# VH-VL binders against b9luv3: the designs that were tried, part 19

Target 1, 134 residues: b9luv3
Amino acid sequence: MVSLGLVVARFNDSVTEPMAEAAREAATDRDAVIVDEVSVPGAYDSPLAADRLARRDDVDAVAVVGAIVTGDTDHDHVIASATADKLTQVSLDRDTPVTFGVSGPGMSGAEARERIDKGADAAEAAIDLADELD
Short names: E, the ipSAE of ESMFold2; O, the ipSAE of OpenDDE; V2, 0.75 times the mean of E and O plus 0.25 times the DockQ between their complexes.

## First folded at step 7 (VH-VL)

Design p6 (framework fv_lacutamab; at its last look DockQ between E and O 0.05; V2 from the best seeds 0.00; counts 0 for: pae E 12.2 > 2, placed apart)
Fold by ESMFold2, look of step 7:
Order: C-alpha cells, then structure tokens, then sequence
Structure p6 (fold): chain C 134 residues (1-134), chain A 122 residues (1-122), chain B 107 residues (1-107)
C-alpha cells in the first residue's frame, strides 16, 4: 500500500480544489492512502511543503497540485519551470517520488476538465514511481 | 441544503421557443458543473450536455447542437436551457443536475432539479 | 459514443430478495459508473458513484461492483420503497450515456 503526501495550492482554487479531489479519488482507486495534505498559497510555494512531506518516514511519494495562471505567458512559463525544477530537486534529495500536476492559462470547459485530470495524473504517477523504484 | 429549483411547465406550439431556468442554492454556484438531461414520455434518460459556471464553457451532445443553448446568470445563481424552433419530438421533462467536482469533472450528478415538463403540440 | 447495455429491462421480486442489475459498457470505462434510482414522478437520485462508492444517505442494502466493462448494482434485501427504475451512467468520456433502465417491481 503506497502512502502519499498531497500538496494543494490555494491560488485559483476553482481549478486546484477539483484537481485535489481528483488526486484523492485516484489514490483511493489505486488502494493508496493520503497520510497528510498541506495547503500552500501558490504553486511556487509548494517545494518547501513537498520537502517537509518527503522527509517523513510514513510518506512513500508526494503529489503536488496547483495552477499557474497570471495572464502573462512568459511569466507563467518561468514560474512553472522554476517550480518543477525545485520539486525535482526535492525528489532527488529525499529519494522520494515527487510529481507535479499543474494547470496553465485557459478556462474553457474542456480545458478545465483536462486540468482537473492532471491532479489525478500526478497522484497516479507518484504511486507508479513509488511502486517501480521500491 | 443544496437545492436546484426549476421553472414551471410549458405548453408550446411547434416553431416557438422555450427557456427553462434552474436556480441553485446552498452551494458555490461557480464551482460545480451544471448538466442537462431530458426524459421523453415513457423513455429513459438522455444527456444533453453541460455548462461550467466558472467560465461559461459548454458541451453539447451531437443531437442537441444548434437549437439547444445553455446560458447563465451567476448574479442569481441560475442556469438556463433555451430551445428554439421547437418540434414535437422535444416534448420531455428537462432536468438540470449538479455535476460533482471530482476526477473527470461533471461526471456524475449528485443533486437534481425537480424537472420542467415541456410539451410541444399543435 | 460509449454504449451502456443494461439488463434486465424488467425485474419482479419479493420483499427481502437479493436483486442484481448489470450494466455492460462497449469499452473499458475504468469504474467511472454511477447508478441512479428514479421513482415515479420524481427526478433521478444518485445511489452509487465510481462503481462502488455509496452516496451519503443511501441505505447500505445498495452496493455496486465491477471493473472493465461489467458493472453491477445489488440490492441485498429488496424493500417496498425500492420500487423504481434504475439507470447506470458512464462518465468516462463525453458524451455521457445512460443505460436503458431497469424497472424493479414487487411481486
């Protein structure tokens, strides 16, 4: 059974709340448990929370869900890249899978649904990595 | 208490238009999908599509593209279904239903309106 | 479109009987199935989602199971108030589709 930590960014909660719910349901579907969930202001704040969760003996993997939408494509790219890089560094430093489910600009219904699924994808990838690298 | 209250029954002639309202209460209207389902007399359930109040995006099942239009008034937490150029085959009970905000958003419908009967006859 | 084939279309059973309603999808739908109960003159009511998760307030005599293409709603001990039409619905991909319904009556 995989024990998962979940980090949820509050910024743009109309997207991140359903992403988190999708992640929780995906974990249940895989017979994984979420042992702790941490809320952070924005996705850029997630590396510290992910690090704290990844240090725990009872956490096998961490999934991060967030939205990176400021209306400036270059700025959003910089934030997303920096966040992904730091989360990857946490994963390597802690020898613990850390996955990153993020949504970008665009809030059409189809785009919103796709972004919600990225929360589930992050949880599923975290579980897959925990199983593969065990 | 979460509730969807629909407008009253309508009797229309072919070629007319109808606008069914669905007023939501007891939850944050912009965080949940609104779905529309119809049921012709003696028939099963038929999914029409959804609208997302957060961004007004829509999806229509193929048979409902064109004459069926979803809209919103978020200031009063109300969704609308407008059907133009009514045909006798549009006679049905029309339901609004709240889609759950979970994996595969708008997937299942946890709260339903009471239904609005639209009858189209000469 | 994913077709949902529901059987039986009609079922008559005694109070206390175990009844089983099945729904077969035209492709694997990864347990994205909901079950609804519709009593005469009423809107549908959600019973089960994600194949097996019981909606809050639904009696525990209702249960769901299945995976892949084959899904089942079970009423462990049929009660008089369970007379209704039951529908499965896939929510794996749009357009969402319903089964044809199963009318359950008391003998």
Amino acid sequence: as target 1 above (134 residues)
Amino acid sequence: QIQLVQSGSELKKPGASVKVSCKASGYTFTKYWMQWVRQAPGQGLEWIGWIYPGDSDTYYAEDFKGRFVFSLDTSVSTAYLQISSLKAEDTAVYFCARGRWVYHTGSYMDVWGQGTTVTVSS
Amino acid sequence: DIQMTQSPSFLSASVGDRVTITCKASQSISRYVAWYQQKPGQPPKLLIYKASTLQSGVPDRFSGSGSGTDYTLTISSLQAEDVAVYYCQQYYSTPYTFGGGTKVEIK
Scores: ipSAE 0.005, ipTM 0.577, lowest interface PAE 12.2, mean pLDDT 86
Fold by OpenDDE, look of step 7:
Structure p6 (fold): chain C 134 residues (1-134), chain A 122 residues (1-122), chain B 107 residues (1-107)
Amino acid sequence: as target 1 above (134 residues)
Amino acid sequence: QIQLVQSGSELKKPGASVKVSCKASGYTFTKYWMQWVRQAPGQGLEWIGWIYPGDSDTYYAEDFKGRFVFSLDTSVSTAYLQISSLKAEDTAVYFCARGRWVYHTGSYMDVWGQGTTVTVSS
Amino acid sequence: DIQMTQSPSFLSASVGDRVTITCKASQSISRYVAWYQQKPGQPPKLLIYKASTLQSGVPDRFSGSGSGTDYTLTISSLQAEDVAVYYCQQYYSTPYTFGGGTKVEIK
């Protein structure tokens, strides 16, 4: 049985909450257990939470869920890039799978709502990696 | 392998105290909740509460507040349940069990100790 | 507190029979239900958590279902070794309350 940590970025909660639920359901369907769940203000804030979860002995993998919706500038791309880079770094530094279930950048709110399944994908990927890399 | 081993049977007089031990092995003791459950003779399971060895946070069900006290010795991965001012109705098998969390909400029990029989009789 | 009403309290069936045990919560518990099996003289054993997730090592003849307030444990084909008392438990909110138990025997 795989033990997961779940990080949920609260920004755009109308999208991220369903994404988180999809992740939880996916974990259940795959007979995994979520041993802890941490909410953060936005995707950019997820690396610290992911790192703390990845350091725990009772966590086999971490799934990060969030949604980055485009604005008037390229700020969404900056956030997405920084977040992805740091989450990858956490995964490597902690030798623990950290999966990127963050939608965006370059998408509208409507498009984000069409990508709720990314939450489930992140959870499933985390489980698969935990099994494969164990 | 993961297991919980509890102390032996106890026979006590009313008004006395008892301390049941639960030694954990096979996992990181401080990372999982420890729950306690009792079962009176011929009766169902009754949930007492939990303690988290990571920070010693505790919760007691209302009926067990006061006389029931959880404690820990993390150096030997052991949890304790102390019952003071024992009553005849405290006669039961007491179980410790490891708690696991699901979806940020609550804890279920995936590994159980073998149980400790506490008999209170005059 | 959330009350868990378990039924029946007792059932007797034949080997190979389909057995169903029900647990009703006094309020919605969002599938935060576990099922335990306790054989005579033994501690309880986890069978199902989150209403329908089978614990590792448990035979797949055991299954759980339900949502809201109504939950079910099913044994698709009862075996002799399944003689035990079964309990549901909610862990939606503290205190984590148990059902009254169902004693399963073989005819």
Scores: ipSAE 0.016, ipTM 0.629, lowest interface PAE 7.8, mean pLDDT 92
ESMFold2 (binder alone), look of step 7: mean pLDDT 93; pTM 0.949

## First folded at step 8 (VH-VL; framework fv_vedolizumab)

Design q1 (at its last look DockQ between E and O 0.09; V2 from the best seeds 0.00; counts 0 for: pae E 8.4 > 2, placed apart)
Fold by ESMFold2, look of step 8:
Structure q1 (fold): chain C 134 residues (1-134), chain A 122 residues (1-122), chain B 112 residues (1-112)
Amino acid sequence: as target 1 above (134 residues)
Amino acid sequence: QVQLVQSGAEVKKPGASVKVSCKGSGYTFTKYWMHWVRQAPGQRLEWIGEIYPGDSDTYYNQKFKGRVTLTVDISASTAYMELSSLRSEDTAVYYCARGRWVYHTGSYMDVWGQGTLVTVSS
Amino acid sequence: DVVMTQSPLSLPVTPGEPASISCRSSQSLLHSRGNTYLSWYLQKPGQSPQLLIYKISNRFSGVPDRFSGSGSGTDFTLKISRVEAEDVGVYYCMQGTHQPYTFGQGTKVEIK
């Protein structure tokens, strides 16, 4: 059984809370257990929370769920890339899979459904990595 | 434990209607799509349609040309499939199956009911 | 409608040996957002179908590790690394990307 840590960013919680629920359901569907959840203000704040979870010997993998504001600038893309880089470093430092499910602010019906799937995808990828790297 | 329990077998004459029920338990009924699938003897599984109990949004396989109606009773956590103008080729086992959580870009069915045999005979 | 084609349709197996089932779709099952809704089901004799694999390669809760799925686009495979007697039944692939959702013909797995 994979034990999963979950980090949820509060920024755009109308998007990230459904993503987190999708991640929880995906974990259940895979016989994984979420042993702890940590809420952070924004996706950029997630690397510290992911590190704290990845330090735990009862956590096999960490999934991070967040939203990035995509205005009409490159700044949001830079923030997402920097966050992904830091999360990768946490994963290497802790020898623990860390995955990042990220969505933009889009909330049209079809786009909202596809963005929420990113939460489930992150959890499934974390579980896959934990299983494959044992 | 997530479970789907269907109503019992039915024997009908051509031209009649049948209504099969499917009671869900062990999960939040209004947050998952419910699918209906049938299997005629010796044939592959055939998708009939799906309904989202949260808002009754419903999609049908056009093969059934409005002969099928999907409904829900949220207070009873029960989905219904009604098939009208029955023909002998409608003889099949009818299954309900739970689909994906609330938001839906594609489908798979994780929990299936036990099936309901509907026999249409003259 | 998307046509799903399985091969072989009948698969006699010796316990302990591997088995492989192919499923092909008439259209790509890749959704524009990157997910592919290809799933595998086992219908044991006298039972309803049960989910084995979803989204190509995710094993559903309680499914043994000997089952694995792979593929992309239009070509998909279910593998059983070591067949056991309890694995007999009819295996179906299903596409859930394009309505109406459609199933393959089934592959009957039997002990030889």
Scores: ipSAE 0.012, ipTM 0.701, lowest interface PAE 8.4, mean pLDDT 87
Fold by OpenDDE, look of step 8:
Structure q1 (fold): chain C 134 residues (1-134), chain A 122 residues (1-122), chain B 112 residues (1-112)
Amino acid sequence: as target 1 above (134 residues)
Amino acid sequence: QVQLVQSGAEVKKPGASVKVSCKGSGYTFTKYWMHWVRQAPGQRLEWIGEIYPGDSDTYYNQKFKGRVTLTVDISASTAYMELSSLRSEDTAVYYCARGRWVYHTGSYMDVWGQGTLVTVSS
Amino acid sequence: DVVMTQSPLSLPVTPGEPASISCRSSQSLLHSRGNTYLSWYLQKPGQSPQLLIYKISNRFSGVPDRFSGSGSGTDFTLKISRVEAEDVGVYYCMQGTHQPYTFGQGTKVEIK
C-alpha cells in the first residue's frame, strides 16, 4: 500500500478543495492512504510543505494540488515556474515522488474549475511513481 | 446534524429586490458549495446559481442575466441570494441546498433548506 | 442547456406494488472521470426536496433499500420495489454534470 502526503494550496479554495477531494478519492480508489495533509496559503508556499512530507519515512510520495488563476496576481507565471521548479528539486533531493497537481497559469476561474481532475491526476501519478520507483 | 434554515416569506412589488438568507449548521460552512434553486407554481425546479463560501466564488444561471447576486457571511455561516428587478414570473419558493462535489465539477445537493416563498405582485 | 425528461408525469400506485420512473437527458451525463452526476429527489407534500439517489445508483443516508437507481449515459431509472404511503410525493431527476444544472419535470407518485 502506498502512503501519500497531500499538500493543498488554499488560494482559490473553491477549486483547490475539490481538487484535494479528487486526490483523496483517487487515493482511496487505488488503495492508497493519505497519511498526512498540509494546507498552505498558495502554490508558491507548497515546496516547503512538500519537502517536510517527503522527508518522512512513512510517506512514499507527495501530491501537491493548487490553482493559479490569471488575474489573481500579476505574477502567475513566475509563481507557477518557481513552484514547479522547487517541487521538482524536492523530489530529487529527497528521492521521493512529488507530483505537480497545480493548475494554471494562463487560465480563468472557469478554466480552473474545469481542471479539478488535476488533483486526482496528481494523486494517481504519485502512486504510480511510488510503485514504479520502489 | 446538517441543517439549512432560510428566512421567512417575502411579498414584493414588481421592480423591487428581495434578499433571502440561508443559515448553515452542523458542518464546515466554508467547504461546501451552496446552491440556490427555485420552484415556481406548476413549474420544474430551476437552478439559480452556486457560491463557495470559502472564497465567495460564484456561478450563475445565465437565464437571470445578472439579476442574481449570491453572497455569504462566513462569521454567521449564512448565505444570501438577492434577486433584483423582480417580476411576476419570479414568484416561487426559493431553496438553498448544500452541494457535494466528488472528484470533479459535478454536483448533487444533499441537504436542502425549508424554502422561502417569494411573491411578486402589483 | 441539458433537458431532463421524466416519464410518466403521474404515477398512481397501489401500496405494496413496484414503481418505476424514467429520466432521460438530452446529452450524456458522463463526466471525463467516469462519474455521472444524475441524482433523484423526492419532494413530499408541503416539504422541501430531499436527496434519494446520487451518482445514478447510490442511496443517500437513511434512504430505504426499496429505492434503487440505475442507468447510464442519457437514460436513467428510479425504482421503488414496494411503494409505501410515505413515498407519496413528486420525484425529480437532476443532472449535475453540466451547468446550468437542470431538473426533470417531476413525477407525481400517489396512492390509488
Scores: ipSAE 0.023, ipTM 0.690, lowest interface PAE 4.2, mean pLDDT 93
ESMFold2 (binder alone), look of step 8: mean pLDDT 93; pTM 0.953

Design q2 (at its last look DockQ between E and O 0.66; V2 from the best seeds 0.00; counts 0 for: pae E 3.6 > 2)
Fold by OpenDDE, look of step 8:
Structure q2 (fold): chain C 134 residues (1-134), chain A 122 residues (1-122), chain B 112 residues (1-112)
Amino acid sequence: as target 1 above (134 residues)
Amino acid sequence: QVQLVQSGAEVKKPGASVKVSCKGSGYTFTKYWMHWVRQAPGQRLEWIGEIYPGDSDTYYNQKFKGRVTLTVDISASTAYMELSSLRSEDTAVYYCARGRWVYHTGSYMDVWGQGTLVTVSS
Amino acid sequence: DVVMTQSPLSLPVTPGEPASISCRSSQSLLYSRGNTYLSWYLQKPGQSPQLLIYGISNRFSGVPDRFSGSGSGTDFTLKISRVEAEDVGVYYCMQGTHQPYTFGQGTKVEIK
């Protein structure tokens, strides 16, 4: 059984909450368990939370969900890039799968709503990596 | 228990605006969508729009062409629907309804307000 | 917009007898990963609509098991195994897949 940490970026919570739900459901469907869930203000804040989860012995992988919608900030691409880069760094430094379930940038709110399944994808990817790389 | 209580009936003239309120109780107001649906006499239910109080994300039925404005007062757990440039065709019972958006089940309204009759007549 | 078509529009039923309402969508309501967002509502006389079924076949809390929903794609059915007096009202299907969300015309269930 794979033990997951879940990080939920709460900015655009109308989208990220159902993304988190999708992630939780995906974990259940795959007989995985979410041992801890951490909320952060935005995607940019997720690396620290992911790092702390990834350092835990009881965490096999971390899934990060969030949504970066164009128009919310002038720096949506910068935020996305920085977040992806640091999450990757966390995965490498901690030798623990950290999956990127953050939608955007370059999308509207409506488009973000169409990508809720990215939360499930992130959870499933985390589980797959945990199984494969174990 | 979850409850939505709407403001009272309104009588308006064509061209005026109306603002209907919907107070939610018994649940976390910021974590559920609030839908607005109307029902004109002899007509089917018609979706107006939805708002997520948690971040004020809002979607409108384009049929209303910008005449509708959805807002919320989180401190009062109250949602508002304002419809401007009223026409006789806008005469209807207007409902607020708590919405869910769940991955496997999609968008649905699980709790409805009692409705607000808005009458538009010259 | 997605057009929801119900049949019949009027359904007189003898108490204890079964009832069946059809709902057809003008396009597929399939959303993602096989999920289809179809719900059923009952509006009793003089009342607000109330949720009966969501996600095609899930009964809402408190809804009697004599109500059941089924279907896929564009064709959906609400069944009442044995109609009771309290089941009188107008039933609406609603698609929650495509915005704007749309309702059927309604099916008026009455007791003969």
Scores: ipSAE 0.581, ipTM 0.869, lowest interface PAE 1.1, mean pLDDT 95
Fold by ESMFold2, look of step 8:
Structure q2 (fold): chain C 134 residues (1-134), chain A 122 residues (1-122), chain B 112 residues (1-112)
Amino acid sequence: as target 1 above (134 residues)
Amino acid sequence: QVQLVQSGAEVKKPGASVKVSCKGSGYTFTKYWMHWVRQAPGQRLEWIGEIYPGDSDTYYNQKFKGRVTLTVDISASTAYMELSSLRSEDTAVYYCARGRWVYHTGSYMDVWGQGTLVTVSS
Amino acid sequence: DVVMTQSPLSLPVTPGEPASISCRSSQSLLYSRGNTYLSWYLQKPGQSPQLLIYGISNRFSGVPDRFSGSGSGTDFTLKISRVEAEDVGVYYCMQGTHQPYTFGQGTKVEIK
């Protein structure tokens, strides 16, 4: 059974709250348990929270969900890249899977649900990595 | 108790605009979608659009393209629907409805306002 | 737009007997990871609509267990195991998988 930490960004919670729900449901469907959740203001604030969860002996993997939608596509790419870089660094430093589900801008109804699925994808990827690694 | 209270009936001429208000109480206004749905006499329900007060994320039925605007006033816990360039076919009861979007079960409207009759006539 | 078609459009019933309402969509309502976004509403005479069922089969809080929903893909059913006088009104299905969200034309349930 995989014990998962979850980091949820508050920015754009019309998207990130459903993403977190999707992550929780994916964990339940895989018989994994989310042992702790940490709320942060935005996705770019997530590396510290992920590090705190990844340090714990009772956390096998960390999933991070967030949205980076400011209306400036170049700015959004910079924030996403910087965040992914630091989350990867946390993962390597803690020898703990850390996955990043991030939603982009401007989606319609069906596209909006694809953004939500990225929360489930992040949780499943974290669980898959924990299962593959000792 | 969760409640949605709408503004009173309106009578408008063709070409005018109408703005219907919907005041929510008994819940965290910024954490639920607000939908707008109308029902013309003897007709089915028709979805107009939805807005999330917490971040103003908004989706519209394209049938109302360019004529409808959804807004919120968070401090008053009030949502607004404005419909412009009114036609006689816009005569209907307009409802606000609080909605949840749940990943497993989708979008549904669990609390409805009492409805606002908008009559468009010469 | 997804067309939702209900049958029957008029359903006279005898109190205490079962009733069944069909709802068919013009497109599959199956979405990501097996999720399907179909709901049922009742509009009693002179009232606003009220939620009965969401996510095909989940009863909303306070809805009696005589109401049940089922279905998949394009075919969905609302059943009332024993109709009571308070169940009269117009029943609507709604799909929330594809925007714009769309409703069926309604099924008017009346006591014979």
Scores: ipSAE 0.311, ipTM 0.776, lowest interface PAE 3.6, mean pLDDT 89
ESMFold2 (binder alone), look of step 8: mean pLDDT 92; pTM 0.947

Design q3 (at its last look DockQ between E and O 0.41; V2 from the best seeds 0.00; counts 0 for: pae E 2.9 > 2)
Fold by ESMFold2, look of step 8:
Structure q3 (fold): chain C 134 residues (1-134), chain A 122 residues (1-122), chain B 112 residues (1-112)
Amino acid sequence: as target 1 above (134 residues)
Amino acid sequence: QVQLVQSGAEVKKPGASVKVSCKGSGYTFTKYWMHWVRQAPGQRLEWIGEIYPGDSDTYYNQKFKGRVTLTVDISASTAYMELSSLRSEDTAVYYCARGRWVYHTGSYMDVWGQGTLVTVSS
Amino acid sequence: DVVMTQSPLSLPVTPGEPASISCRSSQSLLHSRGNTYLSWYLQKPGQSPQLLIYGISNRFSGVPDRFSGSGSGTDFTLKISRVEAEDVGVYYCMQGTHYPYTFGQGTKVEIK
């Protein structure tokens, strides 16, 4: 049985709340348990929360759910890249899978809704990695 | 308890614009979608679009060819629909409706405004 | 756009008898991972629409248990086990799986 930490960014909760719901359901379908959930203001704030969860002895993997939906601007791309880089670093530093389900920068509003399933995908990937790397 | 109150009926000439307001009360305005739906006399309901007041995330029915703009005023708990370049076929009752999006069940519209008749005549 | 087709379009019913309304979509309403976004609304004479059923079969709060929904894929049904006088009006199905959201033509239920 895999024990998950879940990080949910509050920014753009029209997307991120459904993504978190999808992640919780995917975990339940796999008989995984979500030990703790941490809410953060935005995706850029998620690496600290992921690190705090990944440090825990009772957390086998962390799934992060966030949205970066404002425009197709260089600012959005910088935020997304920095977040992904730091989450990867948390994963390596803690020897703990950390996955990032994100509505990518520059996606249209309609495409953002289609990305809800990426929350479930992040949870499943975290579980798969925890199982495959033991 | 929860209610949506819309602005009054409008009569417009072809080519004009109309802006319909919808004031929400009895709930957290920023936590629910606001939909706009119209109904021409004796016709089916037609979805125009939706906006999430919390982040202004907005989705439109492309049928309106960029003629519609949805906005919100959070401090007034009020949503607006502006429809431009009006034609006679835009004559309809325009409804606002509050909705939730739930991963298992999708969007549904649980509270509706009273409707605003917009008549377009030359 | 997804076309929603209801049948019958007119449904006169004797009070106390059941009624059944069909709704068919031109495309599958199955969202990825198995969810289906189909809802039913009633517009009583002179009123705004009201939600009856969401997610195919979930009764909205306060909706009498004589209303039930079922179906999958492209075929959906609303049933009223015993029609009452207050059930008259036009019933609409709506799909929310594909943008833009679309409604059926309506089924006018009347007491005969």
Scores: ipSAE 0.399, ipTM 0.808, lowest interface PAE 2.9, mean pLDDT 89
Fold by OpenDDE, look of step 8:
Structure q3 (fold): chain C 134 residues (1-134), chain A 122 residues (1-122), chain B 112 residues (1-112)
Amino acid sequence: as target 1 above (134 residues)
Amino acid sequence: QVQLVQSGAEVKKPGASVKVSCKGSGYTFTKYWMHWVRQAPGQRLEWIGEIYPGDSDTYYNQKFKGRVTLTVDISASTAYMELSSLRSEDTAVYYCARGRWVYHTGSYMDVWGQGTLVTVSS
Amino acid sequence: DVVMTQSPLSLPVTPGEPASISCRSSQSLLHSRGNTYLSWYLQKPGQSPQLLIYGISNRFSGVPDRFSGSGSGTDFTLKISRVEAEDVGVYYCMQGTHYPYTFGQGTKVEIK
């Protein structure tokens, strides 16, 4: 059984809450368990939370969900890039899978809603990586 | 139990505006979409729009061409629908409805308000 | 907009007999990952609509098992195995796949 940490960026919660639900359901469907869930204000804030989860011995992998919608800020690409980069760094430094379930940038709110399954994808990817790299 | 209570009936003249309220109780107001649907006499149900109280994300039926404004007062667990430039054709019962949106089940309304009759007449 | 077409529009039924309502969409309601966002509602006389079925075939809490939903793509069906007096009202299908969400014309179920 794979133990997951889940990080949920709450900015655009209309999208990220369903994404988190999808992640939770995906974990259940794959007989995985979410041992801890951490909410952060936005995707940019997720690396620290992911890092703390990845440090834990009871966490096999971390899934990060969030949504970066174009128009919310002039720095959506910067935020996305920085977030992806640091989450990758966390995964490497901690030798723990950290999956990027953050939608955007370059999408509208409606488009973000069409991609809530990315939350499930993140959870599934985390589980797959945990199994494969264990 | 989950309940939505709407404001009372309204009578308006053409060109005026109406603002209908919908108070939610029995659930976390900020975590569920609030839909607005109307039903004109002898017509099918018509989707107006939806709002997510948690972040005020909104989507509108473009048919209304900007005449509709959805808002929320989180502190009061109340959603509002304002319709401007009223026409006789806007005469209908207006419903608020709590919405769920899950990727495997889609968007649906699981709890409805009692409805608010809005009559537009000269 | 997606047009939802129900048939029949009027359905007189003898109590205890089965009923079947069809709902057809003008385009596929299939969403990502093979999901389809079709729901059914009942509006009893003088009342607000109430949810019966969501996600094509899932009964909402408290909905009797005599109600069932089926279908795929563009064709959907609501069945009542044994119609009861309390089932009288107008039934609506709704698609939640495409904006704007749209309803069928409604099917009025009455007791003969």
Scores: ipSAE 0.683, ipTM 0.897, lowest interface PAE 0.8, mean pLDDT 95
ESMFold2 (binder alone), look of step 8: mean pLDDT 93; pTM 0.952

